# Ledger of designs, part 9: VH-VL binders against f1miw6

Target 1, 251 residues: f1miw6
Amino acid sequence: MPHFAKPLLRNIITRNLFNSIKKKQCLQYLQTLRTLQYDGFTTVYFGETDIPESLVTGEDFSDGYYMPTPTWCVVHAGGSQGWVPWKYRMFLRDELCIKQEDNLFFEFCDVVKKAYGKCAIVVKERRRQDATRPKEGKETEAQAHVPSVVNLTSVTCCPEVAKSYGHKLLTLPSPYNYLNPLDSAWSSLKWFIINNRKEFCLQSVDGVYSYQYILFSDLISKGIERINLSKWRTITTKVRRWENYYLGKLS
Below, E stands for the ipSAE of ESMFold2; O stands for the ipSAE of OpenDDE; V2 stands for 0.75 times the mean of E and O plus 0.25 times the DockQ between their complexes.

## First folded at step 1 (VH-VL)

Design x9 (framework fv_traxivitug; at its last look DockQ between E and O 0.50; V2 from the best seeds 0.00; counts 0 for: pae E 7.0 > 2)
Fold by OpenDDE, look of step 2:
Structure x9 (fold): chain C 251 residues (1-251), chain A 122 residues (1-122), chain B 107 residues (1-107)
Amino acid sequence: as target 1 above (251 residues)
Amino acid sequence: QVQLVESGGTLVQPGGSLRLSCAASGFTFSNYWMTWVRQAPGKGLEWVANIKQDGSETYYVDSVRGRFTISRDNAKNSLFLQMNSLRPEDTAVYFCARSEYSYGYEDAFDIWGQGTLVTVSS
Amino acid sequence: QSVLTQPPSVSVAPGKTARITCGGDNIGSKSVHWYQQKPGQAPILVVYDDSDRPSGIPERFSGSNSGNTATLTISRVEAGDEADYYCQVWDSSSDYVFGGGTKVTVL
């Protein structure tokens, strides 16, 4: 009589297995990161954040017409040394055109090489929404498929490109995204936008896209500049404490 | 003006059900995590539940898990808390609060409603 | 479950400095937020991310966080500062955690 393992047990086993796998991935990430740091690699966190235009304008769309407001994607990098001496990029995401700049990651790799030498470039793992239910099939040893490419929304990060510049590309497992100090930096930026948008928004300019762009750019620039080296050090120190905690707990 | 307004708090018997509402205005509601926090009379603040922008993630304090359900309607700029199997220990002022515009790690509550009183008594 | 410990009360003379502590295991590795609550009112965020201030909060309010203790400092205390103060953190295991609150009395 094939013991129909109760669907509830399958879910528990799957969850536990998933948790175990993710913990292992975290440990591997942390061990690799530490090894690279000891080998003289500078850790740099590369990432993006979305800023809806409504966040900047403060427009209240409460009157029920969910008009999708344009969303801006900001791409930048930072670490214990502060923001990377690279100009952040802004991309407008409209429903029609996700322009990926194919050369942006090359440019970035070159700049960080010049500034810091060999770098450990850390990017967040993109949650594949479509991770369909693992079909019941073969316990294939979850070989940690080092993804050949990490796709950000606006930028493609290629390990081979990083390698060509002497860098190492690392992917932070998705359950441990809080180990990325960029998230704190982005949060700080967004709070700055919310609290200071009135100073940058001229109430009277309904019309010229170019003027709005200038004000928006200034707002973002000031927000980014506000996150100084001292703040980065604080954020990265906190992250390091968490990393040490997990290294101790998961080893 | 950015504002949160709670409603629905009333007297209910143990084992009863109640639905709280929170109306948001003055900001893009759909961009923020939203949270319920409660305060028993003469006691401190206690987190109850929070919900992601798109409603895809919800989290609960252990004491209300299985009994309370947090939900939101972004089209109506509304947050809800369905409370079932109410207990006397659930007696509290319930606040809705806006979370920081952050992804999970550094969430502070920058905007609060005035709260609505729920009393569970026989 | 992460527990945050606050003193139940702090008394301070007008014009002096009040310090409210929030104790927790490795709290220095977390972002600490502080709220002021006056009787019959909703809480107000006064410090976030250890030391940052929301717009409209006076510079008299400051925060620090190191080791196992976070501290809210209120300099040049005024009568209007009399309130309950709560520290708060986020934890991956416990989600949002509040301290027990500290009643600040201005003498």
Scores: ipSAE 0.034, ipTM 0.639, lowest interface PAE 3.7, mean pLDDT 85
Fold by ESMFold2, look of step 2:
Structure x9 (fold): chain C 251 residues (1-251), chain A 122 residues (1-122), chain B 107 residues (1-107)
Amino acid sequence: as target 1 above (251 residues)
Amino acid sequence: QVQLVESGGTLVQPGGSLRLSCAASGFTFSNYWMTWVRQAPGKGLEWVANIKQDGSETYYVDSVRGRFTISRDNAKNSLFLQMNSLRPEDTAVYFCARSEYSYGYEDAFDIWGQGTLVTVSS
Amino acid sequence: QSVLTQPPSVSVAPGKTARITCGGDNIGSKSVHWYQQKPGQAPILVVYDDSDRPSGIPERFSGSNSGNTATLTISRVEAGDEADYYCQVWDSSSDYVFGGGTKVTVL
């Protein structure tokens, strides 16, 4: 096979530095997670996904112009115990994001405390923040490039709130998104939507938007319920296999 | 309605180049990872390459790495495969396929094109 | 390197049940997908995520996955089910891996 052209020394140093930083972050995350699991913390993955309305309706743009359609954000959490016994939240992104939802994370921490006791709450490092934030120097690599506040687009996740409930908030480093079982759950939800949306796209009689919203919410609810405890155990077992692989690879 | 249409397959000599195209219609192209899968005559399916929704991540089977380049143009709803340094073992029908929103590590391919034949023969 | 092992062929009478196996080391920890391909045609997804069906695929198609074996089951086989069937997973090298394919013949 042809050899790849090797980068200039400057590019090699820059790429190796970036990989070294992210490898250290991933290794620290995995070691911290394992320590918490050994200490009896229940692992809970907290996150969000975007469901564009076009995914639900099946509609496309037919004149070469894309007409923007609203996007819904679904916020939920799960782990080897299944979905957390907490009603997921659904937000509409296109109609003003002026909600003060800081209480949502407080509520979530209280619910998982009551359900499972102390939890290791894992959220993904938000990619948009990383893309827009200037990177600091290497001196902060091992400890400081974990955001003090982890923001989902709809929810603020404060480490001090988690700590006040006896939880630990962990950030999964962005390049290692393969270690997030919630991504597999979100993919399963979206496949369910694609394959069942015809049954939920009935024309309303009088309340067009409320009727569509009710059917949309019901489709999401059914898709989430379809991801039962058995599927969650399968998903989390697969992630643990990846975690063990990366612990061996990054050591 | 939802469909993928490949084009660009033809007869080429070893060492030559080709650019395959795949036109998508009937769905929001930028929501999906896209992939190329090939099938040599009388053989099974072999994954070739895939590309993330925004084009920021690309992956290749080892036998084509460095010779093939996958790319996409979301404004034109198009997927491409630039094939350089072609070898006789690259002879196959090349399919484009789409996959779901995830990070591409566990997903299926739910929509396939009909394929375009590439023949590499001296 | 991951290998998915399928029987090369399966023969089944109309109205009977066809079982197509896909063997792999600890395949039960992976999401397995199944494709149908008729001669000269593109593949069609018939089962995804071990056991789920896409819209438009008859309930006659079902799947299971545990241990080292995933299985596609086609109940009440019809002449139109004659095709090649492929299993597929993703592995840790960022590769999508297909089985070698099973030709189902309806006699």
Scores: ipSAE 0.087, ipTM 0.610, lowest interface PAE 7.0, mean pLDDT 78
Fold by ESMFold2-Fast, scan of step 1:
Structure x9 (fold): chain C 251 residues (1-251), chain A 122 residues (1-122), chain B 107 residues (1-107)
Amino acid sequence: as target 1 above (251 residues)
Amino acid sequence: QVQLVESGGTLVQPGGSLRLSCAASGFTFSNYWMTWVRQAPGKGLEWVANIKQDGSETYYVDSVRGRFTISRDNAKNSLFLQMNSLRPEDTAVYFCARSEYSYGYEDAFDIWGQGTLVTVSS
Amino acid sequence: QSVLTQPPSVSVAPGKTARITCGGDNIGSKSVHWYQQKPGQAPILVVYDDSDRPSGIPERFSGSNSGNTATLTISRVEAGDEADYYCQVWDSSSDYVFGGGTKVTVL
């Protein structure tokens, strides 16, 4: 057996182990979520999306082109009940104050408790480059006693905070992001922006087309409003179909 | 420019096989669910099959399940439909269509190809 | 399996309003999309998510969806609007469902 064959075999084994771990995590997530739903928890998907200003001005990222333009972060939550009756947040990425957002998750948990009672709050697992979980290794072992914190780039979600309001915080494994209906809502919002962005452009008095004034927040608000209760029910029904499919495949 | 171009449609004997291709350009093909929709001469639109972004999930209309296979090659920006055990009732123009980008909860078909005619006749 | 019912044809005079209905059980809980198809051409999306228009589609096209009926409305109809129109939904039991199509004739 050649010496140089060993690294390839190790990499195949590592990949298969990683895939097995993610499948188990997804199965555990789905089983936990169904148990909480059975116990009367209302499912709420909490997350964010990035909307670059270039999306409004005519740059389209669907072809994979990255353009460093000012980017707005929109934070909201929803489920089969529609958008949560909580004021969505919108921040410029560069102007986000992480410290000021420490109280945002407390406010959110209080609002959904008053609206729905106990909730299963689902957040998306991020990749390591924008990871929401602590680093692994000897340092993580030394810090095992520290409460686990799930970071969205603009909002820190603490499981202990959720629990203090009677909620349960769940993390959806990254390969199964299609089990998050909020991502479908965000896609619909971005497609609305692409199809309606020219309505908010002003032509120059010189006869030259220019973007003198764009009501960016108004366009986003209209897009969010178009994702009504009916659309949310359609999206969550599709999520339920995928959940049933994966419960059958992963068990 | 966003474009879908189908090819492969031809006259085939009943019981025969045929592979349709769809070439995508002008967008990130791997970000979209892709769909085949057919239309028999003088009839309406009928969804045939769709395929997830990574090719891991496929769905079919009952009448073609077990006979047709949808597949994709993201490296080549190509969508395929392998049609086996063809029947006269499979005669139709086959359209390649892009589903709204929605993490597999696609509803609308926003971009369509020109269509390719498949005739199944003795 | 879900079935979407459309009238086979609608006739309308130039400058008047055409209304194309799409009937389905509890269709108001689903998102309805509308396609225009001219002879020998591929369909084009004219209305999505019940009432929204893609870029480049005239404001004369509008949609509504409530209860068991969705409606595509074409105001101030032009000769170029003559085409077949199809409604479409996603349904959990049948995936993608198209209506039978409505031929709009502008006379």
Scores: ipSAE 0.006, ipTM 0.509, lowest interface PAE 10.0, mean pLDDT 78
ESMFold2 (binder alone), look of step 2: mean pLDDT 90; pTM 0.934

Design z1 (framework fv_izeltabart)
Fold by ESMFold2-Fast, scan of step 1:
Structure z1 (fold): chain C 251 residues (1-251), chain A 123 residues (1-123), chain B 111 residues (1-111)
Amino acid sequence: as target 1 above (251 residues)
Amino acid sequence: EVQLVESGGGLVKPGGSLRLSCAASGFTFSSYAMHWVRQAPGKGLEWVGEIIPIFGTANYNEKFKSRFTISLDNSKNTLYLQMGSLRAEDTAVYYCARGEYYDSSGYYYFDYWGQGTTVTVSS
Amino acid sequence: DIVMTQSPDSLAVSLGERATISCKASQSVLYSSNNYMNWYQQKPGQPPKLLIYDASNRATGIPARFSGSGSGTDFTLTISSLEPEDFATYYCQQYYSTPYTFGQGTKLEIK
């Protein structure tokens, strides 16, 4: 009943009829993850999400001139144990190429090793984009076989670094986003922002809205805190049920 | 086992005040947003406001913000709607609803509703 | 405020036939691949009951004959084969931004 009820996951399985490579990659990912879990690895999902400042201010410029909105990249990780005991990072997108810290992944691997022991670190697959060719046109089966970039834009994840701490780095294939519990956590965070943003904006007598990055950071922190251990257990349990369904469907 | 039971409705004169209660059982408030939704006779549904118990934050439909206040008592697992300066157009059935603020997808919907309590504002 | 407009206001359908109800938002309720809208059923003298959440997901205990579709501003609730218990008023609702708003309702009547 409930386990097989969600049509969105079933539609993804069905609609990828002409991309057998992605189905095989997903099956291999699921089998590898389950083997690692059986062998005592703690699963942690490591990822990022973009939070436009317009999500906080609630401004709508759709009727007229488009005004670029600064976008913040939030980086964190979590799993059935809750959020990892690693301070989440927040970077301004425009500054990522200038201010990226090279040692963040080393620090992350050390922290989760101390907290959980050996981990299966799961990151989302991101498709490689050729900067000289922004539009690729229709993709062929052969092009679908080419592996995507396995990396976050904010943090360079190296499989060899993970291994040196006893971890395994896994890539979740696109478009199987429903198998990533971190996406549910990010959705909850963004919903919290939408519902609570007015509390964190300052308004002058003239109706001019002002916000401080300190208040913005506080809003983000409270949203992250709302996703407690109980919520993470609920998320990861439901993802595990979908993994079981999907594993049976693909094998 | 999840239940919401509203009470406190009745006949009130214009300009009067009334406090509605919603007693919750079978769950705790900490993981949910709690809502008040009203429905005038023969009309559609209208959202009044919400409270997010974990933060004590209340959000309102602007038309009610100056006259209505949402509060809760965690020790009694009870939600309240304090209504002031009542007008004839406030005549409606008032529903208490639970917002599953968070699920496996992190999204919300009104998954459980009370039976409603009727408020009639008449001279 | 986001205005939700349903069509038709009333629909008469025979038992066993398909019913289709539309809902249009005055602005997009799509954010990051999720449509922030739900469908509810209300029978006379009863509170609303959740049918579909996030545009296309059936709520617990809701029969397979109910389905939701659409994205952005245009949404559809479909009942594939009407049963006697389906005659009720149906409401769409957005929760993309406060105030959360409902459509005016579509009353489904037996023909």
Scores: ipSAE 0.000, ipTM 0.403, lowest interface PAE 16.5, mean pLDDT 77

Design z10 (framework fv_izeltabart)
Fold by ESMFold2-Fast, scan of step 1:
Structure z10 (fold): chain C 251 residues (1-251), chain A 122 residues (1-122), chain B 111 residues (1-111)
Amino acid sequence: as target 1 above (251 residues)
Amino acid sequence: EVQLVESGGGLVKPGGSLRLSCAASGFTFSSYAMHWVRQAPGKGLEWVGGIIPIFGTANYAEKFKSRFTISLDNSKNTLYLQMGSLRAEDTAVYYCARDSPYGGDEYAFDIWGQGTTVTVSS
Amino acid sequence: DIVMTQSPDSLAVSLGERATISCKSSQSVLYSSNNYLNWYQQKPGQPPKLLIYWASTRESGIPARFSGSGSGTDFTLTISSLEPEDFATYYCQQYYSTPYTFGQGTKLEIK
């Protein structure tokens, strides 16, 4: 049983704000990223966001009831060059509705290589995969070479795959999410949805999942398109100012 | 001790299909990326594609993506190349090659098979 | 795609002499302080054999007379004193990004 006493709160603050290990990880991330940028790598932020169906339908919660709603996951990437010229993906958290594609990250790496050349691909720090338990606890030299993988819900991001396309996969430490411009893009998308969901509601047809998916996909596409090159440049400039601030504080 | 042995080559007519096999021995198959490389008579080396066995996911050079499929059977330590819509220009020796052990610092194709010959002729 | 160009297409050299083979990439193959450029030797009727990786690191078992040099886009394979077994075709390969591409090959012949 957790206690919410002052010592616990101090420990949380110390871990999150004064954690020297996380500060070192952030400094290493920033130094690596800047070195790659200097060497001609294009920075691309790759990630996902969750869009609850209630955000799209505008369901009335005036009765005070908290109702769980199906959630859509949107996967895309962008940077100072705008959204990458890769088809964004969208799926329900319920895997039975939409088959996940095993080759998404391979396709993504190929597309950005063709568009930009070598890229520094930035992904948020996620829960690491638990190490697969070796049979009978024995390790072999071969098992020691199994790559560490960063998983989004629809995409497995493998550093070795990125490297095979000439890219570098970087993980942004979780306490420093202000250094991810994609979060600002996702906020803009959600704001667009809220302001334009009226059109979706007027066009929806009850009981036709595939038709509703097409209309929902159209709404998402329009929201993504509104985040143009100019807006991306504004967002990434703000991120670079935060990067400069942290580099000054951590080094 | 470490060995790759290709098989399945032969004479095939244009428009036909053929499946090549590569049997791996002397190492843990799932710890290495595996590749197919071909060489036309009197010509240089050309990368066809590769696969990462632990994911079962494959990459190809553009001109092969629609006609060729790389797959594997980890229980038999065997890699496959399924070739379809074969053309005269697909006539070549097909080599199976092992990538260096992957852990983020891969470097080269360190082990090669003897090759299997595919001839596409009417 | 990264285009690999070798020169010369063929080279005639005497036993005990030095042979130098050039390889150029259409773009840089430098990544994290390593040049992802490999050299292979191929004899007639045999598969390619890895000689050098990371532009200058000799594979285990490869004689010291083989050396690689260069960085970025321009690379050289040098054989300091030719032995009879060295007469073969040599290929460079970029291992920087897919599709992995090879040079057209340089055939080393007895003069």
Scores: ipSAE 0.000, ipTM 0.392, lowest interface PAE 19.6, mean pLDDT 77

Design z2 (framework fv_izeltabart)
Fold by ESMFold2-Fast, scan of step 1:
Structure z2 (fold): chain C 251 residues (1-251), chain A 121 residues (1-121), chain B 111 residues (1-111)
Amino acid sequence: as target 1 above (251 residues)
Amino acid sequence: EVQLVESGGGLVKPGGSLRLSCAASGFTFSSYAMHWVRQAPGKGLEWVGGIIPIFGTANYAEKFKSRFTISLDNSKNTLYLQMGSLRAEDTAVYYCARDVYGDYPDYFDYWGQGTTVTVSS
Amino acid sequence: DIVMTQSPDSLAVSLGERATISCKSSQSVLYSSNNYLNWYQQKPGQPPKLLIYDASNRATGIPARFSGSGSGTDFTLTISSLEPEDFATYYCQQYYSTPYTFGQGTKLEIK
């Protein structure tokens, strides 16, 4: 006995509209970014990545009812000049995040103003419910929902703070994440963790959370240090080539 | 080969207006920024402004923003400088120059021969 | 605005001698380990010609006797052995930020 699937035509129309909107947003982003660069703004990419403890320990969660492990959020920024001269932050995903993000962005804007002068600060477009996984995986193409623009810090505070220091805040539209060199840096960090996590496990002490934090932060610091100026210049050059390709095709 | 040819210079009275043209051959504007640079008699080079054709975005030195406009016509492969409220201090040779925009390094790789503007009563 | 200052204003040099021209910026033109500084040569009645870009790279067709050096705020153009065609006015230019600015020029003349 056949059932009618959800209307395919509606899904095609929604997808085409979403793709059209995102292409226009991407072209506008690129044009604005290049104009700011032409006007002397230093480009810095500001963002975060999630590092679940299971990535460090290598635990297999194939058990029917596994206990979720804590996820650590690492916040940093960089560009063609390397990592910004600012202390990266690390905190538990759902603890104090909102309050810390507001304070972190104020400090960040001041630091990069002193180091580079006026900056074009690029952040990724995020959904309001970024911490929630889709049923079919981490993320499938959700054409039914147009993501709202959310910065790493409060939506209300973030643009005003940047402007008060003479900066411009730009949002890179999803799905053009490969135009963010910071994502390549985060991939390099996670690759370092995977290849060096056995050293962490051999040094761990059962039931001592403070020692686990110290050892975890040491591993993260070593991974960040491996992404040196030469590596940053390589990844930003790759991004520049993709930007030029997009500008040539979409204009 | 690449050529830039300026025209439209001449004698103009103070307070008047004038439009300079720069005809380009051997390339299209889509991959380049285009600039106007002037040189007063016996003096050095001064950047007037530039345009990024693919974005339609023009930028100027502050002293020219209210009086000068840079535009282009892609169909004629021609760059323009519209000059208004001209003063004696605007007397100069005006050059157009090509700049590779999008990749580092950027520099003015080709220049026109220049066109002379004289502002006098 | 970034102010570019050249020294000397004029330099008298004999054929075959070394000529050195200085250029200083009022603020750093260094971004991401790259120096946003160019050098141009201009002969009377002619437009400027690109010599050196990114402080130290020779433009296409420029003889090896021309070299550029320096970083941040202090830059030098050197001609190792002067030839007759090298007598001209030389300009440094920054493109770190708008407005783009040029030095006042250094005139190289026969001694």
Scores: ipSAE 0.000, ipTM 0.415, lowest interface PAE 15.4, mean pLDDT 77

Design z3 (framework fv_izeltabart)
Fold by ESMFold2-Fast, scan of step 1:
Structure z3 (fold): chain C 251 residues (1-251), chain A 123 residues (1-123), chain B 111 residues (1-111)
Amino acid sequence: as target 1 above (251 residues)
Amino acid sequence: EVQLVESGGGLVKPGGSLRLSCAASGFTFSDYAMHWVRQAPGKGLEWVGGIIPIFGTANYAEKFKSRFTISLDNSKNTLYLQMGSLRAEDTAVYYCARESYDFWSGSDAFDIWGQGTTVTVSS
Amino acid sequence: DIVMTQSPDSLAVSLGERATISCKSSQSVLYSSNNYLNWYQQKPGQPPKLLIYDASNRATGIPARFSGSGSGTDFTLTISSLEPEDFATYYCQQSYSTPYTFGQGTKLEIK
């Protein structure tokens, strides 16, 4: 057990090690990843995070009935070489665009091929549910089996598309989120947003702040830029130590 | 102080078997790939095979796949080369070598070598 | 398999002179921004010693007179001003794919 891990984290890791299905999936993931790294593949973590506008504005919903705030999905990728040289994307969660999602992954694979050559693209395991948007006055019956689908993200990542560019697509089991450096980057971004959102107050009236902000995408861009190469190297170093620990315990 | 020390070499008859050992000190096996490289008398360097210790995943040059096996004991920080069906042309100095595949260093090269152990296959 | 071919097989040079050794791979060893090509020095009775990695990066402790250049399939090792301790055999090696392969070696001899 890593001596630098807090007791709670060590307990979570130990519990996950004894889940036989997830243990085998994690071991296979790590073995495949290390083999690809040995064969010269650049590791890139690709994913998304949800940023509700209320996280940016700091609005209080405890007083009366307020309209739900929109949620933005931010898509980006990074690794030991920093953020990939690909423009991150933002889109509203209520704006469904399956075809655009497919186009994003095609463009991403082309960009990282040109920047890094063959990549091991790591995506997070997640449950998929069919998008249902009940129309007012109508509803759809629940599906009998309501199956969960794994190996999918909000942006559809197709293994065959990755292969056509010389890449390998890998799925990290969700209980092992601490093996995903991108999750640490997302946490840093959200922390930056919370602590810097007040800087976007453009006018103070009678000593009371009124929130008028420039596109909150500016705040998000600033937060992404703060997660520089040095920070990515620190994050990926910690992830590699966790990977080595798991490999020693699982093999 | 990083070191690799080979042992187990000697004289063996054609068709025989021999196990070489490589003891590592000053570093953790799990952070590196480990390799065996041989050199016949007066000849150049030839890669035998390599292993990623944390997985036990080994790769070999084709001519060695059926006759040689690379293994390790992580608890003893020791790498092994089990050689079977030995032939006169297997006579060589056998080196173990460390390869860094660390993304931070960018070094995919054999940065540390042992002193070598001599294997002679002769009647 | 990637075949590594060095030239010349042997080279006679005088102290203080420039030595140049060539290495060619049967296929490109360029991947992303890295050339997976390394140079080693070996003296009689000793193991090889890493000189240059990733085609042009000098290993720790290696004198500045050693330099590597090239990309893709054609590579060069240069010693700008030969010292007595530089008389040895030099090997190029690719780590682009398994099996890893070495050139046949270039023996540097005193003239």
Scores: ipSAE 0.000, ipTM 0.404, lowest interface PAE 15.9, mean pLDDT 76

